# Ledger of designs, part 22: miniprotein binders against Probable RNA 2'-phosphotransferase (kptA)

Target 1, 222 residues: Probable RNA 2'-phosphotransferase (kptA), of Haloarcula marismortui (q5uxb8)
Amino acid sequence: MPDAVRRCPEDGFFEGDTCPVCDGAGTHILDGARRRQLSKFVSGALRHFPEDAGIEVDKAGWTGFDALRVAVERQYDWADAAALAGVIATDPKGRFERTGVGNEAGITTAGGRVRAAYGHSVDVTLDGTDDPVPATLYHGTAPRNVDSIREAGLKPMSRQTVHLSESAAAAREVGRRHAADPVVFVVDATAMQSDDRRIVKRGTETYTTDRVSPVYLSLLEK
Below, E stands for the ipSAE of ESMFold2; O stands for the ipSAE of OpenDDE; V2 stands for 0.75 times the mean of E and O plus 0.25 times the DockQ between their complexes.

## First folded at step 16 (miniprotein)

Design n4 (from k6 with L46F; at its last look DockQ between E and O 0.82; V2 from the best seeds 0.72)
Fold by ESMFold2, look of step 16:
Structure n4 (fold): chain B 222 residues (1-222), chain A 81 residues (1-81)
Amino acid sequence: as target 1 above (222 residues)
Amino acid sequence: SKLVYIVFEGDSPEELERAIEEVLKLAKEYGGEVRFYFEDGVVWIFIKGISEEAAEKIAEKVKELAEKLGLEVEIRITEES
């Protein structure tokens, strides 16, 4: 369960009880339960169901912050611009990108555009980044998927891209959403890049690629 | 007419699949149009074109279902626009 979101008048949105910059208490914006609800709705709307959420995303995945605000206010009578801005600014996984508000992305409650950084099933094309890619990445999954993945590799399935984790621990966390006793594949990202396969960092610890051929995969030992 | 928004979350893919199946049955019983979306550990379901009374009944049954299956659930009933 995530921490509550609060707002420091000078330093913007933060999670927890005290501002990490000035140590002040700020004002309460959302409890953890509502933060989780709103984050899931916003993430889903940007990745999977913009039409059902009542927003439009462009070919790069962007929607207007103010349009998204209207959609969340229709969805939740307790939601407002501060709630939306707070969820975006404090997301611990880097799920959201916000542009068009300069240095005020962590503070402002109006203007600009928002998109999901990764995870789309809708047809979008995201700009590449120059962030370094680790030599090794990981993918967590259910044991029942192992044979299929060893034969066919990793495919986007219902998303536009394959999602890879920065660490085995992160991959296990993802895999636990598929099974109680997940398995982890090791991905040879260096070999993929040597073969001109593009891997891009998205969010805090997630990387994306079009697919992973079986030749780059092995099972992580215990 | 009403829109019912349902989110299930849990660590058991089998119970999430069961939840989808049961909600599809409920929506069919009340004549609702269903769209659903899934992501690791999360299922979103939209049920449209139903009365307020049907939406409230579905919400009651979905709450019972989530408890039975050990899933977290969010349910919102809004106006279809």
Scores: ipSAE 0.670, ipTM 0.899, lowest interface PAE 0.9, mean pLDDT 87
Fold by OpenDDE base, look of step 16:
Order: C-alpha cells, then structure tokens, then sequence
Structure n4 (fold): chain B 222 residues (1-222), chain A 81 residues (1-81)
C-alpha cells in the first residue's frame, strides 16, 4: 500500500506523514488505497482510454487539468481537485506531467494541463528531453520471453515505446508483473546512442526508446 | 443505464487473460458493451449500457472471479453518462 498524500500549505503535496521541507504534518488529502485507485484511473485515462474516461488528449498527450478533474470526480465520489493534484504531484515514478502549477510541488488545484510522461497506447508524440542517459539500462521481463528477445530484440507491444529501467532492481519490479521470477536484460545504452538510437528519460526511473536490437542486449546473470 | 469499471491486477498474464474472457462473457450475457485496456499487470474494463441490477450481478461475479484467479480487483459502478 502506498503512503498517504498530504498537503503542506507552504510546501505543497507530499507523501507520508511529515512534510519533507518543513517537517509539518500538513493536511490529509488521500489515504494510500484511494491514492492507488486514483493513480491507476488517471494513468489509464491519459495513456489508454481517454474517451472512456471522458477526456480528450491532444497530439502531445495533454489534457486540461479541469477536464481531467471532472472525469475524476465522476469516477470517484471522494475525489476532488486536491486529490487529483496530489496524486499527480506525488507520483513516485514520475508518470505524470503538469504545467501551469506555479511551483514544483504542484500546489495549485486549478488550471494547467496534464499528461502521462510515458507508457501511452494512444497515438501521441512526446517531446524530447535533455536529461542524461546512463551508460547501462535494464529491461525486466518474463523468462518465457528470453528467446524471442534474443532473436528480435525489444519491440513496443501495447505501448508506443519500449520502456527501460534505470536499475536492475527496478527492472525486476517491472518483470514481476509478468512472472514470479523475472529476468533482466542489460541494455548497452552507450552503444545505442553512439549508433544514433535515441533514448529519452521519462519517469524518475524510466527511459523510453523505439526499439532495442539484440546487439545491445545481454542477459543479466543472477 | 450503468457503467461498470473494473481493474484487475496480477503477475500472471494467463490469469489476466482468463479474467478478460470471463468478463466478456458476462457483458454479453447482460447485453453490455465492453471495452478493455491493458498494460503490464493491469487490465481496465468498461461495461456500458446495462441495468443497475445487471451491474450489481456483474460486480458480484467479478469479485468471485478475481478471488478464484488470485487477482486484485477494483469495481466501480457509475452512471453511464
């Protein structure tokens, strides 16, 4: 269960019991369960089913915060602007981007735009970032996929891009969604970039690329 | 009419697929329109155009299904519009 979302009047939204800036208690916004539910709905809405969620996303994946708020309030009677803002601001994996907030804490509960940072199945074109890419990245998957990956590499499936993890641990976590004992591939990001293969940082631990050829992949030995 | 929102979570793609299949059958039985979406370990399902009674029955069956398959599940029933 994720930590609760709270709001500091001065420092904005945070997860847990204590403001990481001023050590204040803040105001309770969402418990962990509701946070998780709302996050899943919002991520799905922005990535996969905007129409069913009752929102529209533009070519870059953006929707209005207010429009998304309306959708959220329809979905959950306990959700409001603060809940939505809090979920967006405190997402540990950086799945969401919001503009027009005025500060990094996303303290505002009106205005601006929101999008998913990555993981789209809907047709969007995300802008690039200048964030540095580590020399080595990782990809977690099920053991049953090993042979296919060795032969054909990593390809986008339900999503537009291949997702890579910053660490082996993060990759394993992703892989656990597919198998009890996931395997991790090591990605030679340096070699990819030297071959003009673009890799972009999206989330806090997530990088995306169009595809990864087998020549850049090796299986991480446990 | 009601909308049933279902979210399955699990680490078994096979069980998630089975869940989808069973929900599709339920939707058909009750005459609902169904759409589903998925990403790693998560499935979202929307069932539209059903009665309140049907929605409740579906919800009950989905809970049982989730338990049987060892999946986490969220179910929400809302107005369709």
Amino acid sequence: as target 1 above (222 residues)
Amino acid sequence: SKLVYIVFEGDSPEELERAIEEVLKLAKEYGGEVRFYFEDGVVWIFIKGISEEAAEKIAEKVKELAEKLGLEVEIRITEES
Scores: ipSAE 0.702, ipTM 0.936, lowest interface PAE 0.6, mean pLDDT 89
ESMFold2 (binder alone), look of step 16: mean pLDDT 85; pTM 0.826

Design n5 (from k6 with R35I K48R; at its last look DockQ between E and O 0.35; V2 from the best seeds 0.00; counts 0 for: pae O 1.7 > 1.5)
Fold by OpenDDE base, look of step 16:
Structure n5 (fold): chain B 222 residues (1-222), chain A 81 residues (1-81)
Amino acid sequence: as target 1 above (222 residues)
Amino acid sequence: SKLVYIVFEGDSPEELERAIEEVLKLAKEYGGEVIFYFEDGVVWILIRGISEEAAEKIAEKVKELAEKLGLEVEIRITEES
């Protein structure tokens, strides 16, 4: 269960019991369960089912914060603007981007635009970033996929991009979503980039690419 | 045509994967296009391009599947835009 979301009147939204800036208690916004639930819904809405959620997403993946708020409030009677803003501001994986709200993005409960940073199945074109890419990245998956990956590499499948992790541990965590005993592939990001294959940092620990050829992959030994 | 929206939740990744496989088979049977996403114990599945009758049948089968696998499920049928 994730930590609760709270709001400091001076410093904005934070997770846990104490403001990381002023050490104040802040105001309770969401418990861990509702935080998780709302985060899942918002992620899904922005990535996969905007129409069902009642929002419109443009070609860059953006929707209005207020439009998303309305969708959230329709979905959950306990959700409001503060809940949505809090979930966006405190997401540990960097799933969300919010713009148009200045330096108060972590505080404001109105205005601006929101999009998912990665993981889309809908047709969007995300902006690139200038963030550096590590020499080595990782991909967690189920054991049953090993042979396919060795033969054909990593492909986006129902997503627009392949998701890569910054660490083996993070990759295993991703893999555990699909199997009890996940496997991890090592990705030679340096070689990919030298071959003019683009890799882009998205989330805090997530990188995306169009595909990964088997020549860049090796299975991490346990 | 109709759109079927399916959300599975459960504690067993294996059961969630099985659910995906079975729904994919259903979609193929009825000639639907499928988009699915799996993250954090939640599976989202969209089935597009099917008839109303097909959508209802899929929904029924999905409910049965969820019960069999011990999964939480949410199903919505909407008009395809």
Scores: ipSAE 0.198, ipTM 0.687, lowest interface PAE 1.7, mean pLDDT 84
Fold by ESMFold2, look of step 16:
Structure n5 (fold): chain B 222 residues (1-222), chain A 81 residues (1-81)
Amino acid sequence: as target 1 above (222 residues)
Amino acid sequence: SKLVYIVFEGDSPEELERAIEEVLKLAKEYGGEVIFYFEDGVVWILIRGISEEAAEKIAEKVKELAEKLGLEVEIRITEES
């Protein structure tokens, strides 16, 4: 469950009651409800509807932090630069990337650029990372999709890429958006990479690829 | 003209799909252009090209719909573009 966001004047934004670096209380920035509201708007704006949100994203998905701040303040009377910076800095899933502010990304409330780390339906090209890829990845879905996936594999559909999870538990969480009792596919990422299929880590627990052929898929039993 | 921003959240994909279907009907009834995105228990719906009065009526009906379906909802009406 999301917690309030606070700000330490020395160490930057954090969630919870005390700064993890200095143990100080900091100042209150956002309660959990508003944190969730703002995170959803920022995610939607960066991934899906930047123009409707009043921002422009470049071919790599970046927009200016200050432009995003204006959009956020237009959307919510209670939002400000600190609220936006706090949501970005404390996101538990690595949904957002910020650049152009050096080591001050968790502290500064101005400057730099921001993008969604994954989930885009708009036409962007994200750079790769050097992060290692686990030998096995997972995909959660509704039982009704099993036959089509076994026949045709995993495709990006409305997104730019297929999204895979690092664990079966994470995949079940994703699958619950499709069904109360989801099924999980096991993805042989080692075989995919040995066949020159590119897999890239995005965010904390998400990996992306352009498609997954049925030959790399099996159902997770029990 | 107005933009209606609607976000539903819930753990039931079936109820979220029902919410989408009902809002699409409302948008068509009022002549609004609609687009939606559905991911991870969250649905964003944007309705464009409608009057302030129509937007307020849609917002009222959407609030009733969310209550009926047991979904969390946020609704915001802003100027288009």
Scores: ipSAE 0.611, ipTM 0.894, lowest interface PAE 1.3, mean pLDDT 87
ESMFold2 (binder alone), look of step 16: mean pLDDT 85; pTM 0.830

Design n6 (from k6 with V23I F36Y; at its last fold request DockQ between E and O 0.81; V2 from the best seeds 0.75)
Fold by ESMFold2, look of step 16:
Structure n6 (fold): chain B 222 residues (1-222), chain A 81 residues (1-81)
Amino acid sequence: as target 1 above (222 residues)
Amino acid sequence: SKLVYIVFEGDSPEELERAIEEILKLAKEYGGEVRYYFEDGVVWILIKGISEEAAEKIAEKVKELAEKLGLEVEIRITEES
């Protein structure tokens, strides 16, 4: 269960009981259950079903914060601008990006644009960043997929891009959501980048690329 | 017409896949258009183009299914537009 979201009037949104900057209690914005509920709706709307949620995403995946606010208020009578801003600002996985509000992204409840940082099934092209890429990345999958991945490599399937994890533990966690005994592939990201393959960091521990040729893949020893 | 918004969450991929299969059958039974997305232990299912009565019946059956499969579920019925 995620922590509640609170708001410090000077320092912005935070999770937990006390502001990490000033140690004040702030004001309560969302309990953990509503935080989860709203995060799932916002993730789904931005990644998968923007039209059904009543928003429009551009080619780069962006929608207006105000348009998204209207959509969440339509979905939940308890949701408002502060709830939306708080979910975005405190997301532990970096699922959301916000721009157009300068240094105030963790504080303001109005303005700017929002997108999912990763996970899109709709046709978008995300702009890249210069964030460092680890030499080794990982992909967790169901055992039934191993033979096809060895033969053809990793492909985006239902998403726009292949998603890679920063650690074997993260990859196993992702894989366990799809199989009881997941298999982890090791990805030679250094070799991929040496061959001019693009890998981009999205969120706090997720990296994306368009495909991974079998030459860069090996199985992690169980 | 109505939109049924269904979100399942759980640690069992097998039970999440069963939920998808059962709800696809329900959508067909009531003549609804369905789309679903499965990602990281979360399934979103949207059923559109159905009456309020059909939506309420689907919601009742989905609640029973979630309990049977041990899954957490959110169900919302809203207007399509």
Scores: ipSAE 0.757, ipTM 0.928, lowest interface PAE 0.8, mean pLDDT 88
Fold by OpenDDE base, fold request of step 18:
Structure n6 (fold): chain B 222 residues (1-222), chain A 81 residues (1-81)
Amino acid sequence: as target 1 above (222 residues)
Amino acid sequence: SKLVYIVFEGDSPEELERAIEEILKLAKEYGGEVRYYFEDGVVWILIKGISEEAAEKIAEKVKELAEKLGLEVEIRITEES
C-alpha cells in the first residue's frame, strides 16, 4: 500500500507523514488506498481510455486539469481537485506531467494541463526531452518472448513505444508483471543513439523508443 | 447503456491472464464491447454497451472470479459516455 498524500502549504504535495522540505506535517489529502485507486484511474484515463473516462486528450497527450477533475469526481465521490493534484504531484514513477500551474511545487488545485508521461495506447506524440540517457538500458519480459525478441527485437505492442528501464532490477520488476521468472534484455543505448535511434527518458525509471533491433540486445545472464 | 470499469492487480501474472480471458468471455456472453489494457502491473477492463442488469451480473461474476483467483479488484459501473 502506498503512503498517504499530504499537502504542505509552502512546499506542496508529498507522500508520507512529514514534508521532505520543511518537516511540517501538512494537511492530509488521501490515504494510501484511495491514492492507489485514483492513480490507477487517472493512469488509465490518460493512457488508454480517455473517452470512456469522459475526457479528451490532445495529440500531445494533454488534457485540461479541470476536465480531468470532473472525470475523477464522477468516478469517485470522495475525489476532488486536491486529491487529483496530489496524486499527480506525488507519483513515485513520474507517470504524470502537469504544466501551466505557475508553481513548481504543484500546489495549485486548478488549471493547467495534465498528461501521462508514458505508457499510452492512445495515439499521442510526446515531446522530446534533453534528459541524459544511460549507456545501458534494460527490458524485462517473459521467457516466452525471448525467441521473438531475438528475432524481431523489441517493438511496441499495446503501447505506442517500447519501454526500457534504467536498471536490471527495475526491468525485472516490470517483467514480473508478465511472468513469474522474468528475463532481462540488456539494451546498448549508446549504440542505438549513435545510429540515430532516439531514446527518451519519460518516467523516473522509464525510457522509451520506437523499436529496438536485435543487434542492440543481449540477454542478461542470471 | 452502462460501462463496467474493472481493475485487477495481483502477484501472479498467470492468474491475471486467466482473469482477463474469463472476463473477455463474460463480456462476450452478455454482448458487451470489451477492451483491456495491461500496463504497470495493472489490468484495466472496460465493458460497454450493456444494460444495467447485465452490468450488475458481470460485476458479480467478476467479483467471484477475483475472489477465486485471489486478485484485488475494483469494479465500477457508470453510464457510458
Scores: ipSAE 0.718, ipTM 0.939, lowest interface PAE 0.6, mean pLDDT 89
ESMFold2 (binder alone), look of step 16: mean pLDDT 83; pTM 0.801
OpenDDE base, look of step 16: ipSAE 0.712; ipTM 0.940
ESMFold2, look of step 17: ipSAE 0.721; ipTM 0.919
ESMFold2 (binder alone), look of step 17: mean pLDDT 83; pTM 0.796
OpenDDE base, look of step 17: ipSAE 0.712; ipTM 0.938
ESMFold2, fold request of step 18: ipSAE 0.741, 0.726, 0.734; ipTM 0.924, 0.922, 0.924
ESMFold2 (binder alone), fold request of step 18: mean pLDDT 83, 83, 83; pTM 0.792, 0.791, 0.792
OpenDDE base, fold request of step 18: ipSAE 0.708, 0.713; ipTM 0.937, 0.938

## First folded at step 17 (miniprotein)

Design ctl (from o1 with Y5S Y37S W44S L46S; at its last look DockQ between E and O 0.01; V2 from the best seeds 0.00; counts 0 for: pae E 6.8 > 1.5, placed apart)
Fold by OpenDDE base, look of step 17:
Structure ctl (fold): chain B 222 residues (1-222), chain A 81 residues (1-81)
Amino acid sequence: as target 1 above (222 residues)
Amino acid sequence: SKLVSIVFEGDSPEELERAIEEILKLAKEYGGEVRYSWEDGVVSISIKGISEEAAEKIAEKVKELAEKLGLEVEIRITEES
């Protein structure tokens, strides 16, 4: 059973009992069972049966957040905008993309567009970058996170996806936001892709993926 | 003509929004066509239809802006296809 979804007023949606940013308790949004149920419905609606769900998706797979909210509220009497936003923001498989909002998608409960990132059975053309993914990528983080990452891998926190860097130097720079002496994990991108794990280039040095299992990770020695 | 691709990352939505606004102004100033997206905490901006000189100037200003706002920025200048 997945963890419950909670919301920190300052840091946005998160799974578990404690905000990963400020250590606050946050507000309860969804229990694990409802989270799973809603996630499944939303995924299906966006990928397979938009008509049955009462939504329209464009050629790129996008639907309005508000339209999707209405569909969700019709499906479940316990579901609301916060529930939907929370499920999208905390999805461990990075199945959803949200854009067109005036702030971080993981915080806002209104506006923007939503689509499934992959796995569609309906006719959609995703606006993905067709740039090749390097064999090796990197992830910068704080030393305090090493044990957790070794055990559970890299998971989305406030973001929908895990961000990876093209170089160790870039990863260290990202990590410096969190610690004075950041650590860098090496990611076996080739192995991930061979196991049908999706990695997408977002920038010149930035890549995103749903999750990174510990089997693909090693700590870069200083 | 040149294409300037810009990617921002930051912890403050307000700072990201300010960066977007300033870059949009720059694009307009140099007569570029601008497109942008904001998803998963990453802002991607493209500016098309500008000269090499303009592209370089934009890149410099964006770097300065990013530094001022404490944002990580990636900038690429390429030929427009």
Scores: ipSAE 0.028, ipTM 0.388, lowest interface PAE 4.7, mean pLDDT 81
Fold by ESMFold2, look of step 17:
Structure ctl (fold): chain B 222 residues (1-222), chain A 81 residues (1-81)
Amino acid sequence: as target 1 above (222 residues)
Amino acid sequence: SKLVSIVFEGDSPEELERAIEEILKLAKEYGGEVRYSWEDGVVSISIKGISEEAAEKIAEKVKELAEKLGLEVEIRITEES
């Protein structure tokens, strides 16, 4: 369960009990349960069902913050602009990007645009980053997919790209979205990059690529 | 004949797996042809080749199951194409 979201008037949104800048308590915005619930809805709306949520995303995946606020307020009677801004600003996985508000991104409850950093099933094109890529990455999946992946490699399924995790633990957590007891593949990212395959960091611990040939994959022993 | 389309999700992979098992058993009980998928925390199940009466009974039992397991569910009964 994630920590509660609180707000410091001067320093913006934070998770936990005290502001990391001024040590003040701030004001309570969301408990952990509602934070998780709202984050899930916002992720889904931006990645999978923007039209059903009542928003429109452009070709780069952006929607207006204020339009998204209206959508979340319609979905939950307890949600407001501060709740939305707080979920976006404090997301521990880097799932959301916000632009168009300058230095105010961690503070303001209005304006700008928002998109999911990764995970889209809708047709969007995301820019790359300069962030370094670890030598080894991981992919968690259902046991039923193992034979297919060993033969054909990793390909995008319902998403636009293949998603890879920074650690085996993170990969296993992702795999639990597809199975109760997932398995993990080890990805030789160094070899992929040596063969001019592009891997891009998206969010805190997620990386994307177009595909992973079987030659770069091995199964992690439990 | 009718097609029953069931979409559900939840935060517990174990409960999603249980729901799949139970609904597959229901489909066999009523003689329906069943397919399912499980992607990104969402399970989709289709049951076809059943009567309207059987489809309505399945829908009721699936609603009860989803409530018991704490899962969000959407159920649609349509004509089989």
Scores: ipSAE 0.018, ipTM 0.550, lowest interface PAE 6.8, mean pLDDT 85
ESMFold2 (binder alone), look of step 17: mean pLDDT 84; pTM 0.808

Design o1 (from k6 with V23I F36Y F38W; at its last look DockQ between E and O 0.80; V2 from the best seeds 0.73)
Fold by ESMFold2, look of step 17:
Structure o1 (fold): chain B 222 residues (1-222), chain A 81 residues (1-81)
Amino acid sequence: as target 1 above (222 residues)
Amino acid sequence: SKLVYIVFEGDSPEELERAIEEILKLAKEYGGEVRYYWEDGVVWILIKGISEEAAEKIAEKVKELAEKLGLEVEIRITEES
């Protein structure tokens, strides 16, 4: 269960009991269960079903914060602007991006635009980032997929891009969503970039690319 | 016309797949348009174009199904917009 979201008037939203800047308690915004519930709805709406959620995303994936606020308030009677802002500001995976509010993104409960940083199944084009790409990345999957991946490589399925993890541990956690005993592939990101394959960081530990041919893949032992 | 928003979560892909199959059948039975999205251990299912009475009956059956399969579920009924 994720930690509750609280708000410090001076320092903005934080998770847990104590503001990391001033050590104050702040005010309670959202318990962990509702934080998880709201995060799933916002992720789904931005990535997969914006029209059904009552929002519109542009070609770059952006929607207005205030429009998204109306959608979440319609969905949940307990949700408000602070709950939405808090979920966005404290997301531990960097699932959401917010722009148009300057340096107030961690504090303000109004204005600007929001998008999912990755995971879209709708047709969007995200700009690249300048963040460095590790020499090695990882992909976790079900054992039943190993042979097809060895032969055909990694390709997008219902998503726009292939998702890669920063560490073997993170990849294993992603893979557990597909199988109880996941398999991890090692991705030679240096070789891919030397061959002009684009890899872009999204979120805190997720990277995306169009495809990974088998030449860049090997199995991680155990 | 109503929208039924269903989110399943669980650590068993087999039980999640069974939930999807049963909900697709329920949606067809009540004449609803259904779409679903499966992102690893989370499944979103949206059922549209049904009456409030049908939506409430679907919600009851989905709740029973989730308990039977041991899946965590959220169900919300809203106006279709």
Scores: ipSAE 0.694, ipTM 0.907, lowest interface PAE 0.9, mean pLDDT 87
Fold by OpenDDE base, look of step 17:
Structure o1 (fold): chain B 222 residues (1-222), chain A 81 residues (1-81)
Amino acid sequence: as target 1 above (222 residues)
Amino acid sequence: SKLVYIVFEGDSPEELERAIEEILKLAKEYGGEVRYYWEDGVVWILIKGISEEAAEKIAEKVKELAEKLGLEVEIRITEES
């Protein structure tokens, strides 16, 4: 269960009991359970089912904060603008992006636009970034997928892009959610980039690419 | 018409898969349109195009299923957008 979301009047939203900037207690916004529920809904709405959630996303994945707020309030009678803003601002994996609110993005409960940073199944085109890409990346999967991956490589399934991890440990963690004993593929990101295959950092620990040819893949030995 | 929003979480991929299969059958039984999304241990299932009565019945059956499989579940029924 995630930590509660609180709001410091001066420093904005934070998780836990104490403001990481001024050590103040702040105001309680959401407990861990509601934070988790709201985060899952917002993620789903922005990535997978915007129409069903009652929002529209543009070609870049953006929706209005106020429009999303309305959808959130419709979904949960306990949710409000502060709850939504808090979930967006405190997401540990950087799943969300908010713009158009100036330097008060971490405090404001109105205005601006919101999108998912990655993981879309809906058709969107995300902006590129200049974030450095490690020489080696990793992909966790179920053992049953090994043969298919060796043959056809990694390709998007339910998502628009292939998601890669920056460490073997992170990849295993992803894989564990799909299999008891996950396997990890090593991705030669340097070679991919040398061949003009684009890899983009998304969020705090995720990298995305259109697909990975088998030539760049090797199975990590235990 | 109503929209049923279902979210499953659990540590067992096999149980999540079983939940998806059962809910897909359930949606078909009541004539609903169903979509599902599976990401890193979280499963979203949306059923739409059904009556309020059907939505309530589905919700009850989903609760029972979740209990049997030992899954965490959230269910919301809203008006279809």
Scores: ipSAE 0.722, ipTM 0.942, lowest interface PAE 0.6, mean pLDDT 90
ESMFold2 (binder alone), look of step 17: mean pLDDT 84; pTM 0.813

